# VH-VL binders against Small ribosomal subunit protein mS42, part 35

Target 1, 220 residues: Small ribosomal subunit protein mS42, of Schizosaccharomyces pombe (o74379)
Amino acid sequence: MSFQQRFARALDVGYKNFLSKDAVRNIFAYDNHLRGLVQKECKIHQTPYRVPSDLMVQSASDPARANLFNYSSQLVNHDFFFSGLISPERPSADADLGAINLKPGIDASFGSFGELKSQMVDVGNSVFGDGWLWLVYSPEKSLFSLLCTYNASNAFLWGTGFPKFRTNAIVPLLCVNLWQYAYLDDYGLNGKKMYITKWWDMINWTVVNNRFQATRIESL
Short names: E, the ipSAE of ESMFold2; O, the ipSAE of OpenDDE; V2, 0.75 times the mean of E and O plus 0.25 times the DockQ between their complexes.

## First folded at step 23 (VH-VL; framework fv_ebrasodebart)

Design h5 (from x5 with heavy chain T28I; at its last read DockQ between E and O 0.70; V2 from the best seeds 0.71)
Fold by OpenDDE, fold request of step 24:
Structure h5 (fold): chain C 220 residues (1-220), chain A 123 residues (1-123), chain B 108 residues (1-108)
Amino acid sequence: as target 1 above (220 residues)
Amino acid sequence: QIQLVQSGAEVKKPGASVKVSCKASGYIFTYYAISWVRQAPGQGLEWMGWISAWNGDTNYAEKLQGRVTMTTDTSTSTAYMELRSLRSDDTAVYYCARGPRYYEFWTGYFQHWGQGTLVTVSS
Amino acid sequence: QAVLTQPPSVSVSPGQTASITCSGDKLGNKYAYWYQQKPGQSPVLVMYQDSKRPSGIPERFSASNSGNTATLTISGTQAMDEADYYCQAWDSSDAHVVFGGGTKLTVL
């Protein structure tokens, strides 16, 4: 199932109280454009086409393949972003709903979900330029934190055990798109803060919780 | 307890297709990949491909490109592997195995395996 | 296409140390994994990420990875260790999984 197919409903109706269908369609059009660019870069570099996540990893350490990395990484970020959202028809979500395993760590790291929201809104709004804001987990420290990446860079390259011998690994659990194209259609130039605020209500905390549990369930 | 339970043995004729299922339990299915590995009688392990359960991304062995399709159903925690245009040399035990998590990429390992499914291709 | 090469067979007497090698181009730059397989059974992970041992695997099992060669070492080999052993790694060029040809370990 393609990205477009997975989020077909969003393309039809948008996300209620968050992104209009036109805004979503614009983002998805950009996604399709990026996919075309990835294919172009693959040809340029004589690299067989692979799924964006693989291409991202393959190109991450090669400055000559910076475009391939940026395009593929942005596709990965898009997928991760939209996968973290609730159903388009749902008007809002409770931050505590489905986040049973997250709550102790969130409370310990931020004080409360409310504080986490406040911080994500403030930090996200303070970011100058295009990028992404991430909620990440450190297995080594057993702490949650916020990470801001610029442009198409992401937190996945900081994943546990990747690359080989990496220390202080983090696991992405959630992200919000801070690129202007993500919020200009519905919120305008000065609407970034409101955009992030509305995004919070669209977070699927069950998904975030499950991602977190994936970091802990392995028994070796 | 983590388990992968595969469908039963299959007998097929050359040119036919086979679809093997792998039902997972004991973990969050969506955020792990599933890899398929086959083993011909008396031969070694041969990797066939993997699928990411979180977004459906797939990567197949070149030898099997065009003949293999891997899918997942997150609602039932089941992975499927379909192999088409079967040949006699496709006779093997087919295994599913739990692969890396969504953030591990190429650092994953196969700690949990299905019991295997024998697929026999004969005229 | 990455290739991992293993000796087809290794023989040891009980109590001796068995070493199984896995050779591949720049294998030391990636993680190696090892699997044990007994007749009629599914493979069992015995070593992961070069030298880490899963719970339940005896301490007599160890592994290393350097240069172009990963090595599985079984100290104080027992009769129950008789099995086929496979090394595994990821191909960084295409994100494929690669298995070695397998090594039959015989305990005399």
Scores: ipSAE 0.851, ipTM 0.926, lowest interface PAE 0.6, mean pLDDT 93
Fold by ESMFold2, look of step 23:
Parts: sequence; C-alpha cells; structure tokens
Structure h5 (fold): chain C 220 residues (1-220), chain A 123 residues (1-123), chain B 108 residues (1-108)
Amino acid sequence: as target 1 above (220 residues)
Amino acid sequence: QIQLVQSGAEVKKPGASVKVSCKASGYIFTYYAISWVRQAPGQGLEWMGWISAWNGDTNYAEKLQGRVTMTTDTSTSTAYMELRSLRSDDTAVYYCARGPRYYEFWTGYFQHWGQGTLVTVSS
Amino acid sequence: QAVLTQPPSVSVSPGQTASITCSGDKLGNKYAYWYQQKPGQSPVLVMYQDSKRPSGIPERFSASNSGNTATLTISGTQAMDEADYYCQAWDSSDAHVVFGGGTKLTVL
C-alpha cells in the first residue's frame, strides 16, 4: 500500500485537536512532490529507482548525491512521524498501556513523563531553522535521550563512520516534524510551542513501546 | 518462541503463478522485514527480495523484477510471495526468513527461517 | 550485481581446523554473515556482523572479515559440522542481499 493509502483516514479528517485535514493534505502534497524529485535524481545519477529508505542509505555521505539523500531521508522521516501518531479513526487507551510499560526507562532517563514532555516542548521550540526532534534509545547505555537533527538529517543514520564503523549507535523511537510546513498553516510562526504541545497528546505510546521492544527481543 | 510457518508444497505448470504464505508468530510482526530466499535442487541460496512489514515497501532481486510480488497481511501476521510466469528453472524450495528491524536498513541477518515450500514446475 | 565467491568444497579430518573463505570486492567494508545448512534443513545462522557468534553456536566457530575476504574458521572440527556453508552480505550499490555460492565441508 502507498504512503497516501496508509493514511487515507488522516487525509480525509485530519488529526482532531492537532492538524486540520487541509494541513495534513498539504504535508502529503509536499511528500508526493519529494517523491517526484527522488525519481528525477535517480535518473540524473543513473541510480535504479528504489524505495526511499534504500536510496537514503545508498546516497548517505556521498556529496555528489546530496539531493537524493535529502529527499529520500525526508520521506523516511515523514513515514516515521505519521506512523507514531494515534490513529484519527480511534484515539486509543492503548497509548496509555505503552506509556506504562515505558515508565521505568523514561523515569530513569528523564525523571518522569512530565519532565520528558517539558524537555521536548522546550528543546523543540528552541530549534532554530528546520529540522526534527527525536526520542532515541542507546542500547549501550540503556538510556533514552533526545536528539535534534537539522534539515533532512535523521536519527537512523546518526553517527560517524556509517554504516559498518558507526560510532554512538542509537535507535530512533519517535520524532516530531519541526519544519515550518508542518505547523505554519494551523499554528502560525508564533505557534510552534503549541504545535509541539498538541503533538505530544497525539503520540501513540504503544507504537513507541513496540519500537523499543523490537530493539530488545532481537536474539540468537 | 519465534516461528515462521509456510504453506505446503505446490506443483505448477509453466506459465502459471504460485503464491506461498509465511505466517509469523512470537514477535511484533510489523517492526521487521520478511525476506524470501529460494534454493533450486542441488544449488545454493538465492535471495529473491524483502518486504518491510511496517510500511509495505519492497525490494526485489533484479533477476525477478516484474515477475514477483510480495505482500503482507498485518492482521494475520502473514507474508506472501507470488511468482508469476513460472518456468521449469523456478523449481526450488522457497524460504521465508525474518529480515532487518525497522531501524536497520543496510543489512540484516536471517536467524529465523520458515521450513521451506517446495514448488515444482513441470511441463 | 556483486558476487561472493566461495570454494566449492573443503575437506578436513576430525579435530583439525577448517577454513572457508568468501571473496568479494571490498567485502571488508560490509558486514558478513555465515550460515550452516544440513541436507533437508533450513539454513542456520552461525556467525553475524563479521565475527560475532550467536548464543548456542559452539565456541569452535569463529570468523573474520577484512579487505576482500571473509573467513569462517571451525577449530576442532566434528563430524556434526559436515554441512554446506554460505556467506552473505548486503550490497549497498543496488540494496540487495547477496549469498556466496556455498562450500561443502566434508569431515572424513
């Protein structure tokens, strides 16, 4: 199923108390435009067309293909962002169960979910320019932390020496889109803090917990 | 216990299609890819492609591009591989294997394999 | 498409050390993985990320990967180690998984 088909309900009704249907449709129109740019970049570089995550990895750290990376990475980030939201069809108590399961780790890393919220809102509102704010997990340190990435950068490829000799490996669990196109239409330039605050209430903590569990149940 | 259970053996004529199922259990299906690998009698392993259960993205081996379709049904934790326009050299055991996690796109290891499905294509 | 080349067969006596090579262009820049397959069975992962051994795999299995060559080493080889062995890598140039042609290990 295409990206638009997977989020057809959000395109139809938006996200109550977060993003109007028109704002969602504008974000997805930009996503579709980026998909066209990826196709053009593939032709320019004689790179066979593939899904954005493959193209992102193939073009990482290649200055000649910087545009291909930026467009592909942004598409991956869009998918991860929307996949972490509570479905517009069914605002769910399932998010509460995910938060309960995550509580020991979040408490150990941030003190509380309330403190995590405060940090995400404060850090996110302080990002100058366009970018993304991530909740990430370090398997080595057994701790959660926040990461800011600028422009189309992402937490999936974070670190030096990617892919094999990567340092400071982290696992992305959640992100919020801090590009102006995500919040300008519904919140205005001065509404970024409110956008992040409303986004917090839309986090599907069951999805976040499942993403976390996928890092822990991998075994021999 | 992580398990991948495949559908039973198939006998097909040249030009037909086959659809092999792979039912996963014991893990969160939607955060992993499913890879398909085949092995002709007496031959080595040949990677066919993968499908990412988290978003439905596919990547197919060049040799099979245009003849293969991979899908998932999240509600039943089942992956499917359909191979069309069958030829006698498509006779093989077809395996599904759990592929990379949602955050590791650049390689995976195939620790968990299905039991294999023999597909015989005979004229 | 990338190619991983393995010798078609390797023979050793019980107790000796077996060495199975896997050659590919710039293979040391990729993670290498190794699988054991016995007749009529699904493959079993025996080494991952070049040199890491899964839990449950005997310590006599080890591996390395540098330059153009990955090597699987089995010390103190036992009769039960007789199987086909495949190396595997991912090729970033076309985002495809590649298997080596396989090596039949015979323990006489």
Scores: ipSAE 0.657, ipTM 0.848, lowest interface PAE 1.7, mean pLDDT 89
ESMFold2 (binder alone), look of step 23: mean pLDDT 90; pTM 0.932
OpenDDE, look of step 23: ipSAE 0.429; ipTM 0.799
ESMFold2, fold request of step 24: ipSAE 0.547, 0.597, 0.560; ipTM 0.809, 0.834, 0.819
ESMFold2 (binder alone), fold request of step 24: mean pLDDT 90, 89, 90; pTM 0.928, 0.921, 0.931
OpenDDE, fold request of step 24: ipSAE 0.676, 0.832; ipTM 0.874, 0.916
ESMFold2, last read: ipSAE 0.583, 0.578, 0.605; ipTM 0.829, 0.823, 0.836
ESMFold2 (binder alone), last read: mean pLDDT 90, 90, 90; pTM 0.931, 0.927, 0.932
OpenDDE, last read: ipSAE 0.020, 0.830, 0.760; ipTM 0.573, 0.919, 0.899

Design h6 (from v6 with heavy chain Y109H; at its last look DockQ between E and O 0.67; V2 from the best seeds 0.00; counts 0 for: pae E 2.8 > 2)
Fold by OpenDDE, look of step 23:
Structure h6 (fold): chain C 220 residues (1-220), chain A 123 residues (1-123), chain B 108 residues (1-108)
Amino acid sequence: as target 1 above (220 residues)
Amino acid sequence: QIQLVQSGAEVKKPGASVKVSCKASGYIFTYYAISWVRQAPGQGLEWMGWISAYNGDTNYAQKLQGRVTMTTDTSTSTAYMELRSLRSDDTAVYYCARGPRYYEFWTGHFQHWGQGTLVTVSS
Amino acid sequence: QAVLTQPPSVSVSPGQTASITCSGDKLGDKYAYWYQQKPGQSPVLVMYQDSKRPSGIPERFSASNSGNTATLTISGTQAMDEADYYCQAWDSSDAHVVFGGGTKLTVL
């Protein structure tokens, strides 16, 4: 399922108790705008148009293609953010079975899901400027942690160079968009904390768990 | 055990389309990519493209642009590859292979392969 | 697109060391992968990330990647090692997977 397909229903109904359909539409419009900018940058740099994730990697650590990286990375972040949400038609956030499998690690890392929520809300609210807040997992340490990235930067390429550099030190499991356009429509300039609080209830812990489990599949 | 099971052999006429399926099991389907690789008789391996079951993103080989479509059905853990406007030089064994995880999309190792699907294009 | 060049064929006597090369522009800056394919079978990954050996692959298989050349080495080559071998890399310029042309290893 494409990103647009995932957004299709949300465009019509929004996310109940989180984002209105108008807010979602605005975000979608921005996403489309970014796609256009990516295409423009591809032309400028004589780079064939590719999916955002590929372009992000291609342009990473290249100052000459910084715009291409920023636009493509932001698209990747958007996709990751929304794909981690429950269905927009879900009436309420109920206890998710996926959270059960995460509990031991979350407890070990943060003490409880409640504490994790509190920290994500507080840390996210304390971030000045545009960025993203991530829950990441370290396979080496077997611990969860929070990571904040600014602007369009992401956790996927965090601390990594390219292919021969250690890229799997951390694995992103979920993120929340801290850009102002993500919450201004529904929450206003002073509504960032409430935005993140409501976002928590929209997390699809099954998806998060599956992402977590994917880190533990048989190694080569 | 990780398995990729492909659909059976196909015989097609030039100009027709073929759709090959690849059913995956033994791992979390959604968070991996599936690549398709073909091999003409007596020839080498040719990468056709990949699709991410995570977000539906695709990347096709340039020579196949416009003729190939890759899709996934997460409910059945099945990947599909459709090749259109078939010609004789499309005769090959087509393989699906599990690609990288969603956070390793810059790697391209294929540890698990399907058994292959022979597609014969003849008038 | 990046091109990976392999010799079409390599012959070796049993017990001897076989070397299969894969050449590409700045290949040493990329991870190289190697696959073994026997007639009528699907490819099998025999080396990953230049020099790492998957579980189940014999220790006689080794590989290196430096400069513009990746090399698969099979020490103490056995009859069962007779197969086609393909090198593979990920091309960052177009985000495509690239295979070498393949090398037929014959054990005499």
Scores: ipSAE 0.476, ipTM 0.828, lowest interface PAE 1.5, mean pLDDT 91
Fold by ESMFold2, look of step 23:
Structure h6 (fold): chain C 220 residues (1-220), chain A 123 residues (1-123), chain B 108 residues (1-108)
Amino acid sequence: as target 1 above (220 residues)
Amino acid sequence: QIQLVQSGAEVKKPGASVKVSCKASGYIFTYYAISWVRQAPGQGLEWMGWISAYNGDTNYAQKLQGRVTMTTDTSTSTAYMELRSLRSDDTAVYYCARGPRYYEFWTGHFQHWGQGTLVTVSS
Amino acid sequence: QAVLTQPPSVSVSPGQTASITCSGDKLGDKYAYWYQQKPGQSPVLVMYQDSKRPSGIPERFSASNSGNTATLTISGTQAMDEADYYCQAWDSSDAHVVFGGGTKLTVL
């Protein structure tokens, strides 16, 4: 399925208590615009079109294709963000079970889920400009932590000498979109803190736990 | 225990199509890619492509572009590879292998392989 | 597309050290992976990320990767090590997985 097809219900009704359908539609319209820009950049650089995650990786080490990276990375970030939300079509009945499974690691890293929430709200609100806030896991440190990335940067390639060393740095588990286009329509320029607070209630902790468990099953 | 179980051997005529299945168990199917690798008799391993069970993204080897389709059924944790317009040089053992995780893209390794499916293309 | 070149065969006496090379342009800038395949069987991962060994692979298996060459080394080679060995990396220009042509290891 296309990205729009996977989120058809959210486009129809929005996310109750979080984002109106008009806000969701505006974000997806921007996503579609970015897909057009990716195609244009591929033509400019004679790069065969591929899916956004491939283009992101291909362009990450090439300063001449910085626009291609920015557009493709933002598309990857959009997918990750929306895929981490409780779906309006099928609210996760086991979202709390995911949080229960994560609790020992979250407690060890942050003290509690309550403290994690407070830190995400405070750190996210302190990001000046456009960017993303991430919950990440470090296999090397066996530790969860927060990461801010600015503009179109992302946690997938953060701290890497890509193509090597990617799997030994950090693994993204969750993100929130802090670009103004994500919250302006429903919350206004001064409503960023409330946007992040409402977003917290929409986290699908089953998805986050499954992402975490996927990092552990490959222990060699 | 992670397992990839493939469909049985196929005998096909030139010009036909074949669809090989790969049923996964023991891990979270929707957070990994599945790669397909084939091996002609007496020859080496040839990568055919991958499909991400996370979002359905595909990347096919250039040699096979236009003749191959990879799909997944997430409700049954099953990946499929369909090769069309078969030729005699498509005779091979076809393997599925668990590919990169949702955050690894192309940088993963193939620790878990299916048992292989022999596809014979003969007149 | 990148090419990974391996010798077609390597012969070794039991107890001796076997070395299998894999050559590719700037291969040391990428992770190299090694697979063992016995007749009629699926490949088995024996080395990953240049020099790491999966659990269950004997300590006599080791590997390195620098410059243009990755090397799989088997010390104290045993008859059960007789197999085909493949190196693998990826081609960053087209997001493709590349296998070497394979090396038949014979233990005489």
Scores: ipSAE 0.434, ipTM 0.767, lowest interface PAE 2.8, mean pLDDT 88
ESMFold2 (binder alone), look of step 23: mean pLDDT 92; pTM 0.942

